# Ledger of designs, part 66: miniprotein binders against a2bj90

Target 1, 235 residues: a2bj90
Amino acid sequence: MSRSARRKTSALNTVLRVVEVFASIQGEGPFTGTYSVFVRLAGCNLRCPFCDTRYAWSLEAGKPLGVEELVEEIARYEPSLVVITGGEPLLQRHPLNSLVEGLESLGLRVQLETNGILPAPARDEQLWRVYHVVSPKDVPVRVPGAKLHPSWVDYARATGRAWFKFLVANEQHVREVAEYVAKLGIPRSRVYIMPLTPEKLDMKELLELHSRIASLAVKWRLNFSPRLHLLVQLP
Below, E stands for the ipSAE of ESMFold2; O stands for the ipSAE of OpenDDE; V2 stands for 0.75 times the mean of E and O plus 0.25 times the DockQ between their complexes.

## First folded at step 7 (miniprotein)

Design jf4 (at its last look DockQ between E and O 0.45; V2 from the best seeds 0.75)
Fold by OpenDDE base, look of step 7:
Structure jf4 (fold): chain B 235 residues (1-235), chain A 95 residues (1-95)
Amino acid sequence: as target 1 above (235 residues)
Amino acid sequence: SDEFKKRFEEVVRKMEELIRRYEETGDEKYLEEALRLAEEAVRLARESGDPELISEALNLLSIALLLWYLKTGDPEYLEEADRVLEETWKIWEEH
């Protein structure tokens, strides 16, 4: 009588701390204008002074949701893209891989947004297959403790599924970004500059800022990311 | 010094490997050892006196603490992670 040792597969953590799920237009980066479901995960390893989602910094700001339930909720919106964002989504990497597997099984496209501090996906992760927009926090406006993990550069070269988005306020910031990406060997075609928006800009000020930064993007031969959702007054 | 930086980079690399093994296996021993290595990274960084290394090490410690909170549900790890992240700003403002 062969005792089949059922290896108890340790129950994979299939629970995510989720702040909110909503449908909108992707306002930023390479997928700007895409009808998207946003999944905002809780918890962040940074305290960026310019963060527009400070309410997501604490892991307690998120409710525990099962991956299967979350996949079903997302699918009801019939999205053209699922955007996983938050504080830092890769703090919840294990259940996030399960979420990606569920979404991909439905034929949904996925984009991750990350600060790039945690390592890029490995080839054996479900996250390897998705799109990534990395937002470094070490340049041009340095956040303490922020450093781009070098594996993101390797991932970008290996897959072509990563882009780098930098917040800029002026031409000096754009120069620093250009020098940084040259030093790291990031292809300019993968680099986006985006307006660093102060709190409480009116629409006229917001449009002027977009115009200035877009002109700098052309001058410096970088891609421009709008904050389209702010311009069209969507979430 | 170059020696502290090299030792720090080795500790960080080992910590990241342990976090990956934890994420793959769910075995708490890897997360426990990752936390210990984050504390070692902070000690080495403080001994160097380099504010950049100190802030990087404290950020790594915050990651380990946040992973412990996600594992245990113990709010003390979350509170400590918040304190550690506040310390990264204090160190940066003082230098």
Scores: ipSAE 0.893, ipTM 0.949, lowest interface PAE 0.5, mean pLDDT 93
Fold by ESMFold2, look of step 7:
Structure jf4 (fold): chain B 235 residues (1-235), chain A 95 residues (1-95)
Amino acid sequence: as target 1 above (235 residues)
Amino acid sequence: SDEFKKRFEEVVRKMEELIRRYEETGDEKYLEEALRLAEEAVRLARESGDPELISEALNLLSIALLLWYLKTGDPEYLEEADRVLEETWKIWEEH
């Protein structure tokens, strides 16, 4: 392992491994419907069977981009929201904090999407001021090794800038989510349940699933997240 | 099991602190030690025989390997991280 570390040493700097940058609508969570620029970072520490962005799993799927260049590219779109997603964006934490600093200096609103395995932002990080949608993968469909870091609940309580989003397929899943969030002390106002769409569904099936999960959200007094981009056929 | 869990949790706490310091400073010495502790966490988890601990330890090891790949550019770390993540699923399925 360490015997190869001497070659190709890369300094931790202001470069991000980026898979894609594109404009679209935020289709999920508390900012659903917002005109957004998405920045998909390469690399993930999970291999979820239901992942629909498998092309971002490898860090080699991303091209190195300078943070300053990326800030300027994003700003040109005039977004209402910048969504940082991936893979798992917190694998590139240091240059990600630099990106957030640049975006916030221009007054751009930022949201991060994370699986929550790596710790929540510390108070002295630029990410501290960013909005976060945390998608734990240890309930209801357990992904091995996917343990939510407990700091995310503390962060949500301290800042009010985190929400928790769970993929569910049926009422038993919703029951498991409800028990999980109650044990962790996550208020239901911060919880979203979202349809688990593991494969291509036709529009009729997709609408039926949305209706079923939305009805369950009302029944269990949880927030509902659509997959709006799928319903309106946007990336 | 409980004794292994206690030692495992201590190693994990030290590893997480080292990763935090690496992210704050960029000093690779912290990441080198974090990788060593991640490997120790895997050894402890395997000795326990607990598939939950083994999966957690392997995930932590994959993170350390991926961070080291980002620092060094050495593709061997990336390939090993991929194998570790695949192993997590194989162990899970066998239980």
Scores: ipSAE 0.808, ipTM 0.911, lowest interface PAE 0.9, mean pLDDT 89
ESMFold2 (binder alone), look of step 7: mean pLDDT 82; pTM 0.781

Design jf5 (at its last look DockQ between E and O 0.03; V2 from the best seeds 0.00; counts 0 for: pae E 6.6 > 1.5, placed apart)
Fold by ESMFold2, look of step 7:
Structure jf5 (fold): chain B 235 residues (1-235), chain A 95 residues (1-95)
Amino acid sequence: as target 1 above (235 residues)
Amino acid sequence: SDEFKKRFEEVVRKMEELIRRYEETGDEKYLEEALRLAEEAVRLARESGDPELISEALNLLSIALLLWYLKTGDPEYLEEADRVLEEQWKIWEEH
């Protein structure tokens, strides 16, 4: 490639469309309670009706931001964890790998949140070394177009750096999740069930729902994920 | 017949658009109509006798019911969604 063509390609590979960057507590999954900076990327390959972040579905929702500038902004927060979320972050895979490289050069720990439709990282990707929380949307109710890419199960077994998280409201949902993960060969130690939370719950009802889903997690020998940010009223 | 498929597709398209409008606006009127159309889609799919159409319609009905559960907290919608999932599971088992 000529120097001009390489520079143009490099510029395209160093920009992410970013909806928001903010500090908070990771409220869900295996890193619950960790002081985190959240980077919400624009664009999604799925229109999930249960999504709390619908404003991130369109690429138009994000502004272009240089990867190096973004790394500097993230670093100023001094996070214990950087959570890359969205939309679906893997739609911006190439510049995302550049972001991960920059964050790792500063010793920052990274977690990705994904719906798992696009393939898991290859061994030669920067994303190979980060942690992933995969939320398949094919169970307990099938969202059209959702299907977990099988490479995520292989990746989880090979690296120990992926977990699978499912929204459930009752025991029937938990049974569907249990059957699904058994068929796919996902070990139960990598599975989290999390409360599907209606809009109108007061704090007592929210706690009661958490208690019920946590009890089901124990009964079915699955991990429980709270929605801690809702309980402590953080974004 | 092709008439069932055409009518089914039109009902599904309208329902999906109403869900999108609900997602954009928060206006419950769109969700109310989406639920009615999801029930109509199930009726049309059952009349067709096509198990793939029936499964698709039941899935759409589950989504609409679960959105109502999320909006209201009313467990009746969750219970109905569970019954719909059970029927869908029986169809998967037979195929």
Scores: ipSAE 0.051, ipTM 0.448, lowest interface PAE 6.6, mean pLDDT 84
Fold by OpenDDE base, look of step 7:
Structure jf5 (fold): chain B 235 residues (1-235), chain A 95 residues (1-95)
Amino acid sequence: as target 1 above (235 residues)
Amino acid sequence: SDEFKKRFEEVVRKMEELIRRYEETGDEKYLEEALRLAEEAVRLARESGDPELISEALNLLSIALLLWYLKTGDPEYLEEADRVLEEQWKIWEEH
């Protein structure tokens, strides 16, 4: 009688540390204007001084939520897009792949927001199938320890499902972005520049900043990302 | 030196492979070895005296520590990750 050693499949972690789930309009990048559910994951490997979501930096800021429960919660909003964001979502890569599988099974489109430090998805990951907006933190405003993982450039070329979004305050920053993407061989059609917004801008200052950066985007032949949610006063 | 950089890049590559194997298998041995390699990367970076390598190594260590917290729920790993990220900023401001 051969004792079949049931390999205890280590229960795959199907729990995410989630800060918040909310519905809004995607204000940024290639999906600007899309009715979206945002899933903000906890934890980040960076401490960007310009971060607008500093409350998500600690993994303790997130509550543990099961993937199945989270899929059901998201589905109730009937979103046109699910945006996975946070600190750095790819710190929770394993349960995030399970989340993506659940969302895709419902026919929901998914976009990931990432700092691009962790490796791009491999072909065997569910994350391979989704859209990615990579926000490098090494250019133009350098954050310590930030380096774009080379695999994101390869992923972008292989799939056409990645875009790169850079925070810029002036023409020098736009120049540095243009040089950086040229050096890495990132197609300009995949590059977005977005206003680096200081804290406490009024609406007039915010609009002026958008106008200046948009004009630079045209001059430098780059795509412009607004911060539409700030302009229309949505979350 | 070019030698330290090459050794560092090899350690980083091995660490990333181990993290991937951990994510695929859930086997803690890969995460344990990834943490050890992150500590090795920090040591090599400090020996080089290159603030960029030190910052990259400390970031890798923070990732390994955050993954350990997610695995264990032990707050000591989270506290250490925060200390590592604070050290990373101090090193960057001093250079």
Scores: ipSAE 0.892, ipTM 0.948, lowest interface PAE 0.5, mean pLDDT 93
ESMFold2 (binder alone), look of step 7: mean pLDDT 83; pTM 0.796

Design jf6 (at its last look DockQ between E and O 0.71; V2 from the best seeds 0.80)
Fold by OpenDDE base, look of step 7:
Structure jf6 (fold): chain B 235 residues (1-235), chain A 95 residues (1-95)
Amino acid sequence: as target 1 above (235 residues)
Amino acid sequence: SDEFKKRFEEVVRKMEELIRRYEETGDEKYLEEALRLAEEAVRLARESGDPELISEALNLLNIALLLWYLKTGDPEYLEEADRVLEEAWKIWEEH
């Protein structure tokens, strides 16, 4: 009588801490203008002074949701893209791989937004297959403890599914970004600069800031990311 | 020193490998060892006196503590993770 040792596969954590799920237009990066469902995950390993989603910094700000339930909720919106964002989504990497698998099984396209501190996906992860917008926090405005993990540069070269988005306020910041990406060997075609927006800009000030940063993007031969959602007054 | 930096980079690499093994297996022993290596990274960084290394090490410790909270649901790990980030900011503002 052969005792088949059923290896109890440790129950894979299929629960995510989710702050919010909503439909909008992707306002930023290479997918600007895409009808998207945003999944904002809770918890961040940074406290960026310019963060617009400070309410997502604590893991306690998120509710526990099952991956299957979350896939069903997302699918009801019929999105052209699923954007996984938050604080730092890769803090929840294991259940996030399960979420990606579920979404891809429905033929949904996925974009991750990350601060780039945690390692890029490996080839055996479901996350390897998705698009990534990495937002380094070490340049031009340095956040304590922020360092771009070098594996993101390798991932970008291997897959062509990564872009780098930098927050800039002036030409000095754009110079620092240009020097940084040159030093790391990041292709300029994968680099976006985006306006660093102070709190409480009016629409006139916001448009002026976009115009200045867009002009700098052309001058420095970098891609420009708007904050389109702010310009069109969407979430 | 170059020696502290090299030792630090090796500890970080080992920690990241252990976190990956934890994520693949769910075996708590890898997360326990990852936390221990984060504490070692902080010690090595403090011995170097380099505020950049100290802030990087404290961020690694924060990550390990957040992973422990996600595993256990124990709020003490969140409180410690927040204290670690506050310390990283303090060190950065003082240098």
Scores: ipSAE 0.894, ipTM 0.951, lowest interface PAE 0.5, mean pLDDT 93
Fold by ESMFold2, look of step 7:
Structure jf6 (fold): chain B 235 residues (1-235), chain A 95 residues (1-95)
Amino acid sequence: as target 1 above (235 residues)
Amino acid sequence: SDEFKKRFEEVVRKMEELIRRYEETGDEKYLEEALRLAEEAVRLARESGDPELISEALNLLNIALLLWYLKTGDPEYLEEADRVLEEAWKIWEEH
């Protein structure tokens, strides 16, 4: 087969369902403030009431894109970080590993956002070398059936490339997070608490909530994550 | 009870190994058996009467159906995955 025909056949076998690709600032977690390209994959195995990206829930919300094409599109932005998010990106695990391979071959730094229900990467996966921000939906606001897979804690200990991020609204939530991470053996240095923002907060209310949760982070000796993109009104 | 939970955990572990083998080989037989085990997990959870186990099992079945949709393109699997997830929420809200 010609080079063109062989490439076309390969793209059909390594296709991701993608909702959107865009440049912005990583607003949450350990890489807050980094110039990033976001790749939002379609499909989610949860229906969180506090989800701010409901438009990505259905696998049919995404268009099929070949991995090679997607790598080229991402590279044109010249990102400092590629953030793979969704929905739940690990639903598309096989082509996702192909995407990561392509991005890392160009020297691009990659971070995955996951709810942690599907298992952590195995050593032979391209995802093994990627940074992960895991957001369990088991605590403090519990989503039915959302159970953190225990392999994420093992992965975090083995690699140092995973952090755990929790949405909190008050000190009772922070206490629940602290108890949860202690039971699972997740060290405090790997834990972020982040404001659980109700819809329709004005900027003053949003800042006040950030201040309150940041103060709680200091009190409980946990890392604080802003929702910086909300504060600076970026996507 | 603990007896149902132990059986449930064994079925889940087998299902996860089959999904891993499917990811490694592309062989549909592993995904087909994973779906069957997800359905068994739901039966076990319902027999236990524990809404936590039932919700967890339905979420696992949802995942298996979504993976099958991704493999086959058959929209019936996506529609069933949505129904299963809605059921998990209804059970949660009732208890």
Scores: ipSAE 0.757, ipTM 0.901, lowest interface PAE 1.2, mean pLDDT 89
ESMFold2 (binder alone), look of step 7: mean pLDDT 83; pTM 0.799

Design jf7 (at its last look DockQ between E and O 0.52; V2 from the best seeds 0.73)
Fold by OpenDDE base, look of step 7:
Structure jf7 (fold): chain B 235 residues (1-235), chain A 95 residues (1-95)
Amino acid sequence: as target 1 above (235 residues)
Amino acid sequence: SDEFKKRFEEVVRKMMELIRRYEETGDEKYLEEALRLAEEAVRLARESGDPELISEALNMLAIALLLWYLKTGDPEYLEEADRVLEEAWKIWEEH
């Protein structure tokens, strides 16, 4: 293989399609309340009707950014956590491993958000070292073609660095989540239920929904994820 | 049939493995074979008439097409991925 071919493969491996980079508070999951830089990657293999980031579905919605430049941009915010989200970040797995390597070299903590359709990280990937919040789209509100890859359950057991976040609107959804996680052998301590907001709610309606779902979380002995950013009116 | 489902699941498994090998190596041959297996999975799923299998196969084809776009920059792969994802919804709503 010529030195030229190795240089072309290395250049493709260091560019991400990025929609936006911003600082906020992590509003969801196990890191709720953490000052975070969000890196929203472009492209998704799903078209969820409840998606709040539909503008990130196309890979063309993202600009090509070098990993090194992106690491420098993120580092300027002095984040307590880097959250890699988007459409589906694992569509860009190869350059994403390089991003994680760069961020970890600076001592930054990283959380990935994924739909869990693509396989969990292998032991030789940089992604193996980071935290993951998996949001299955097969339960309770099924998205066509969504199926949780079984390797995420194995990854969660092996590392303790994965959590599963489910969107729920009612007690039936919470029941379906409880049955699903029991069937797959996902530990309940790793399961979060989060309010599904299908439409724009006012603050009163949003608080009422949070209260109802939080009460169901207690009843069903599951963790509750707020949508804290919506409650405190942050990005 | 159970045999059909097993064959489909094996094709999907192999395709996912080839995608992983492509992601690790950057070797186009793995992505070519992954696309071929995704197309075969769609063909098999259509023969079953099972909307769940069809939607799963179409999603896998969309993934392969999106990876081809990321490799080549050819917008035809994006357009085809969008069509495939729209078809998966259409099939799901009709069944």
Scores: ipSAE 0.894, ipTM 0.950, lowest interface PAE 0.5, mean pLDDT 93
Fold by ESMFold2, look of step 7:
Structure jf7 (fold): chain B 235 residues (1-235), chain A 95 residues (1-95)
Amino acid sequence: as target 1 above (235 residues)
Amino acid sequence: SDEFKKRFEEVVRKMMELIRRYEETGDEKYLEEALRLAEEAVRLARESGDPELISEALNMLAIALLLWYLKTGDPEYLEEADRVLEEAWKIWEEH
């Protein structure tokens, strides 16, 4: 590589490529209902056909923002939770650790959303102390190459800071999730099943799907996650 | 077939370990070797003829290409990542 290429990559690794920053509520998982600022990072290592955030797939979808300026922007919202999502946020791991450090220095609580293909945080990373909601893409939808990195199970057991969330449409899907988490040794207390919502359900259909999946969660002794933002029509 | 799967899994595991070391240290030598192993994983998967392994290998190669693009700024890595992700998606769609 030329000297100019090395200088460019160093500067590039001090910024995040950000698609959007917005305030809303966390509608899914263990922090459902929390006033949150969402930071959607660009870039994903998968092209899942069911993805509802395809606009974040390309790294070029994001605007380069300096980490310090991003921390200041987030802080102005006075959030109770900062949700880092994307694409796949762990593609931008170096500047992401810097962002987490800045947010934690202000006492802000951080949650990351990840597909879990890249490794869990190491003990010496700022991300070690962040809450994680891991959404494996090889169950019940079987995307090849979307294998959950085994370090996420170890991380969850060691820290208590990770949960595993699965989109399901029916009992067959729930059965597949149950088999998967048992095989990997993921405790039931760390597992959420969440309704897989097809494009455009009316409110009655959405509520019926929530009811069915919630009943299955009880039957299978798993946690239930709503898609609360859809029910209350927030982003 | 099972020999290809065992070798493939070994290569992918080593690749992911190198990515972890890159993330810990910032040392591009780990990422350079991870890219080489990702390319080897694709060769092994294609030799197997197994569409699921090929799709998996292409998604793994995309990780290395995207990280290398972020490190170097060279747009050819991003363009190649897009191509391999599209190929992996088409294989998945057909399977």
Scores: ipSAE 0.700, ipTM 0.867, lowest interface PAE 1.2, mean pLDDT 88
ESMFold2 (binder alone), look of step 7: mean pLDDT 85; pTM 0.822

Design jf8 (at its last look DockQ between E and O 0.66; V2 from the best seeds 0.79)
Fold by ESMFold2, look of step 7:
Structure jf8 (fold): chain B 235 residues (1-235), chain A 95 residues (1-95)
Amino acid sequence: as target 1 above (235 residues)
Amino acid sequence: SDEFKKRFEEVVRKMLELIRRYEETGDEKYLEEALRLAEEAVRLARESGDPELISEALNLLSIALLLWYLETGDPEYLEEADRVMEEAWKIWEEH
């Protein structure tokens, strides 16, 4: 391997591997219902069997796109929220920080979705100031090698800009999540439980599952996240 | 017993710190050393015999390989990252 990048401006600093950019409604987590532009970055360090976006796993699934061009494209949508997701967006951390800088300069609100294996933002990163929804993959359904980096808890407590979201199917899963977050010192106010939806539910079954998980959220004093995009049939 | 886990955690901490330095500076020497430490983490995890540590180390190695693919454009690193992630699943399923 030869050196191909430096501190100076380089292609690495200004290029992201992007799978898709589209407008929709944020269907999950603390910003549910917000008119959003989604930026799906390529590449993932996990191969979750329940992944909805397997097409983003390979870095080759993404097209190289200049950060400046991407900022301009996003701005044309006039979004209320920019959702950066993937794969795992933190695999492209350096150009991602450049994207965040560009979006922040336009006053755009940014949310990142991450599996939390790579560390939380440092104070000198542009990502420090954005909102994060962290989805640990080691509870309740454990994916091999997935382990939440402890800095995410410190970051959430220090900034108030991170939430933790868990897919659950039943009360045993909720109990496991509650134990996990208590052990890690994650405040319940930062925790969302969300229905683990089988691929083939009709609308009535989907609503019933939402009702059951929402009732469990109230019982366990956790926040509830819908999968609103499924309920309203948006991407 | 816990000595392997302590050594493993220190190697992982250093590896992630080097990745941060690479991302801040663009200097590939940090990424090259991070890859070496990721390989060391795998060796330590295998010596421990703990499938959870082995799976964690393999996922960290895949991160270093994916970053090296991004740095070089060499598809062999992408292919190796895929093989490493598949190995993590095979070990997990066997235990």
Scores: ipSAE 0.794, ipTM 0.915, lowest interface PAE 1.0, mean pLDDT 89
Fold by OpenDDE base, look of step 7:
Structure jf8 (fold): chain B 235 residues (1-235), chain A 95 residues (1-95)
Amino acid sequence: as target 1 above (235 residues)
Amino acid sequence: SDEFKKRFEEVVRKMLELIRRYEETGDEKYLEEALRLAEEAVRLARESGDPELISEALNLLSIALLLWYLETGDPEYLEEADRVMEEAWKIWEEH
């Protein structure tokens, strides 16, 4: 008599804590300019002083949403890309794999944004198939407890589906990024530098900052990420 | 010591592997053992006196606590995760 191992489908496998779902233009990284649906997940293991989404730090800031319902909501926007962001999306890795499976079944492209502290996807995860923009928080502005998990470098080399985005304010930060990526063996073609934007910049100051950091990107032979949504005044 | 750092790195590696097994199986025993290993990582880091290791270990403990909140719905795990992150900042600012 074979005891059927009832897979306890824990409610955890099918529910995400979601702060917001909205359509906009991807303003950052390799997909800049793409019409995207953003899924902002709740909860973060960091308290970055430069975080523009502090309201997403608590898991309680998110509402529990079913994966199937969320897939249907996303699909209604007819996005060219689904961007999964938040605090740290990989805190909800298990239901996130189910979300990715649902989205991919509809032929939707998915990008994850992560701080890179938690391990990269394994080959058996649905997350293995998607694009990743990793934003290390250990360089150049070090956040306490932040350390890039080495598996992200291996994932980037194995799949070509990862990029690394670094927040920079000056040439010293760009130097530190260049040294860091060289030390870890991250290919320069996968590295983006992005302006670290203070909360109170006017449009003139924002453009000047973009110009300075873009010039540094060329000088240091790194890719530049704008904050395009800020420049065009979109969410 | 190099031996101490190696021991810490092995505890961290095992903790993260147990989190992966929890995520794959939904078996709370892996999350329980991951929490225990996070606490051990914090203990080891404190014994080293290295602010970087302490902050790394406290962050890993916060991750385990956040996962326990997701498993149980008990807000005490959120409160403890926040306290642990505040401690990591305090240690980092003092050193």
Scores: ipSAE 0.886, ipTM 0.949, lowest interface PAE 0.5, mean pLDDT 93
ESMFold2 (binder alone), look of step 7: mean pLDDT 85; pTM 0.827

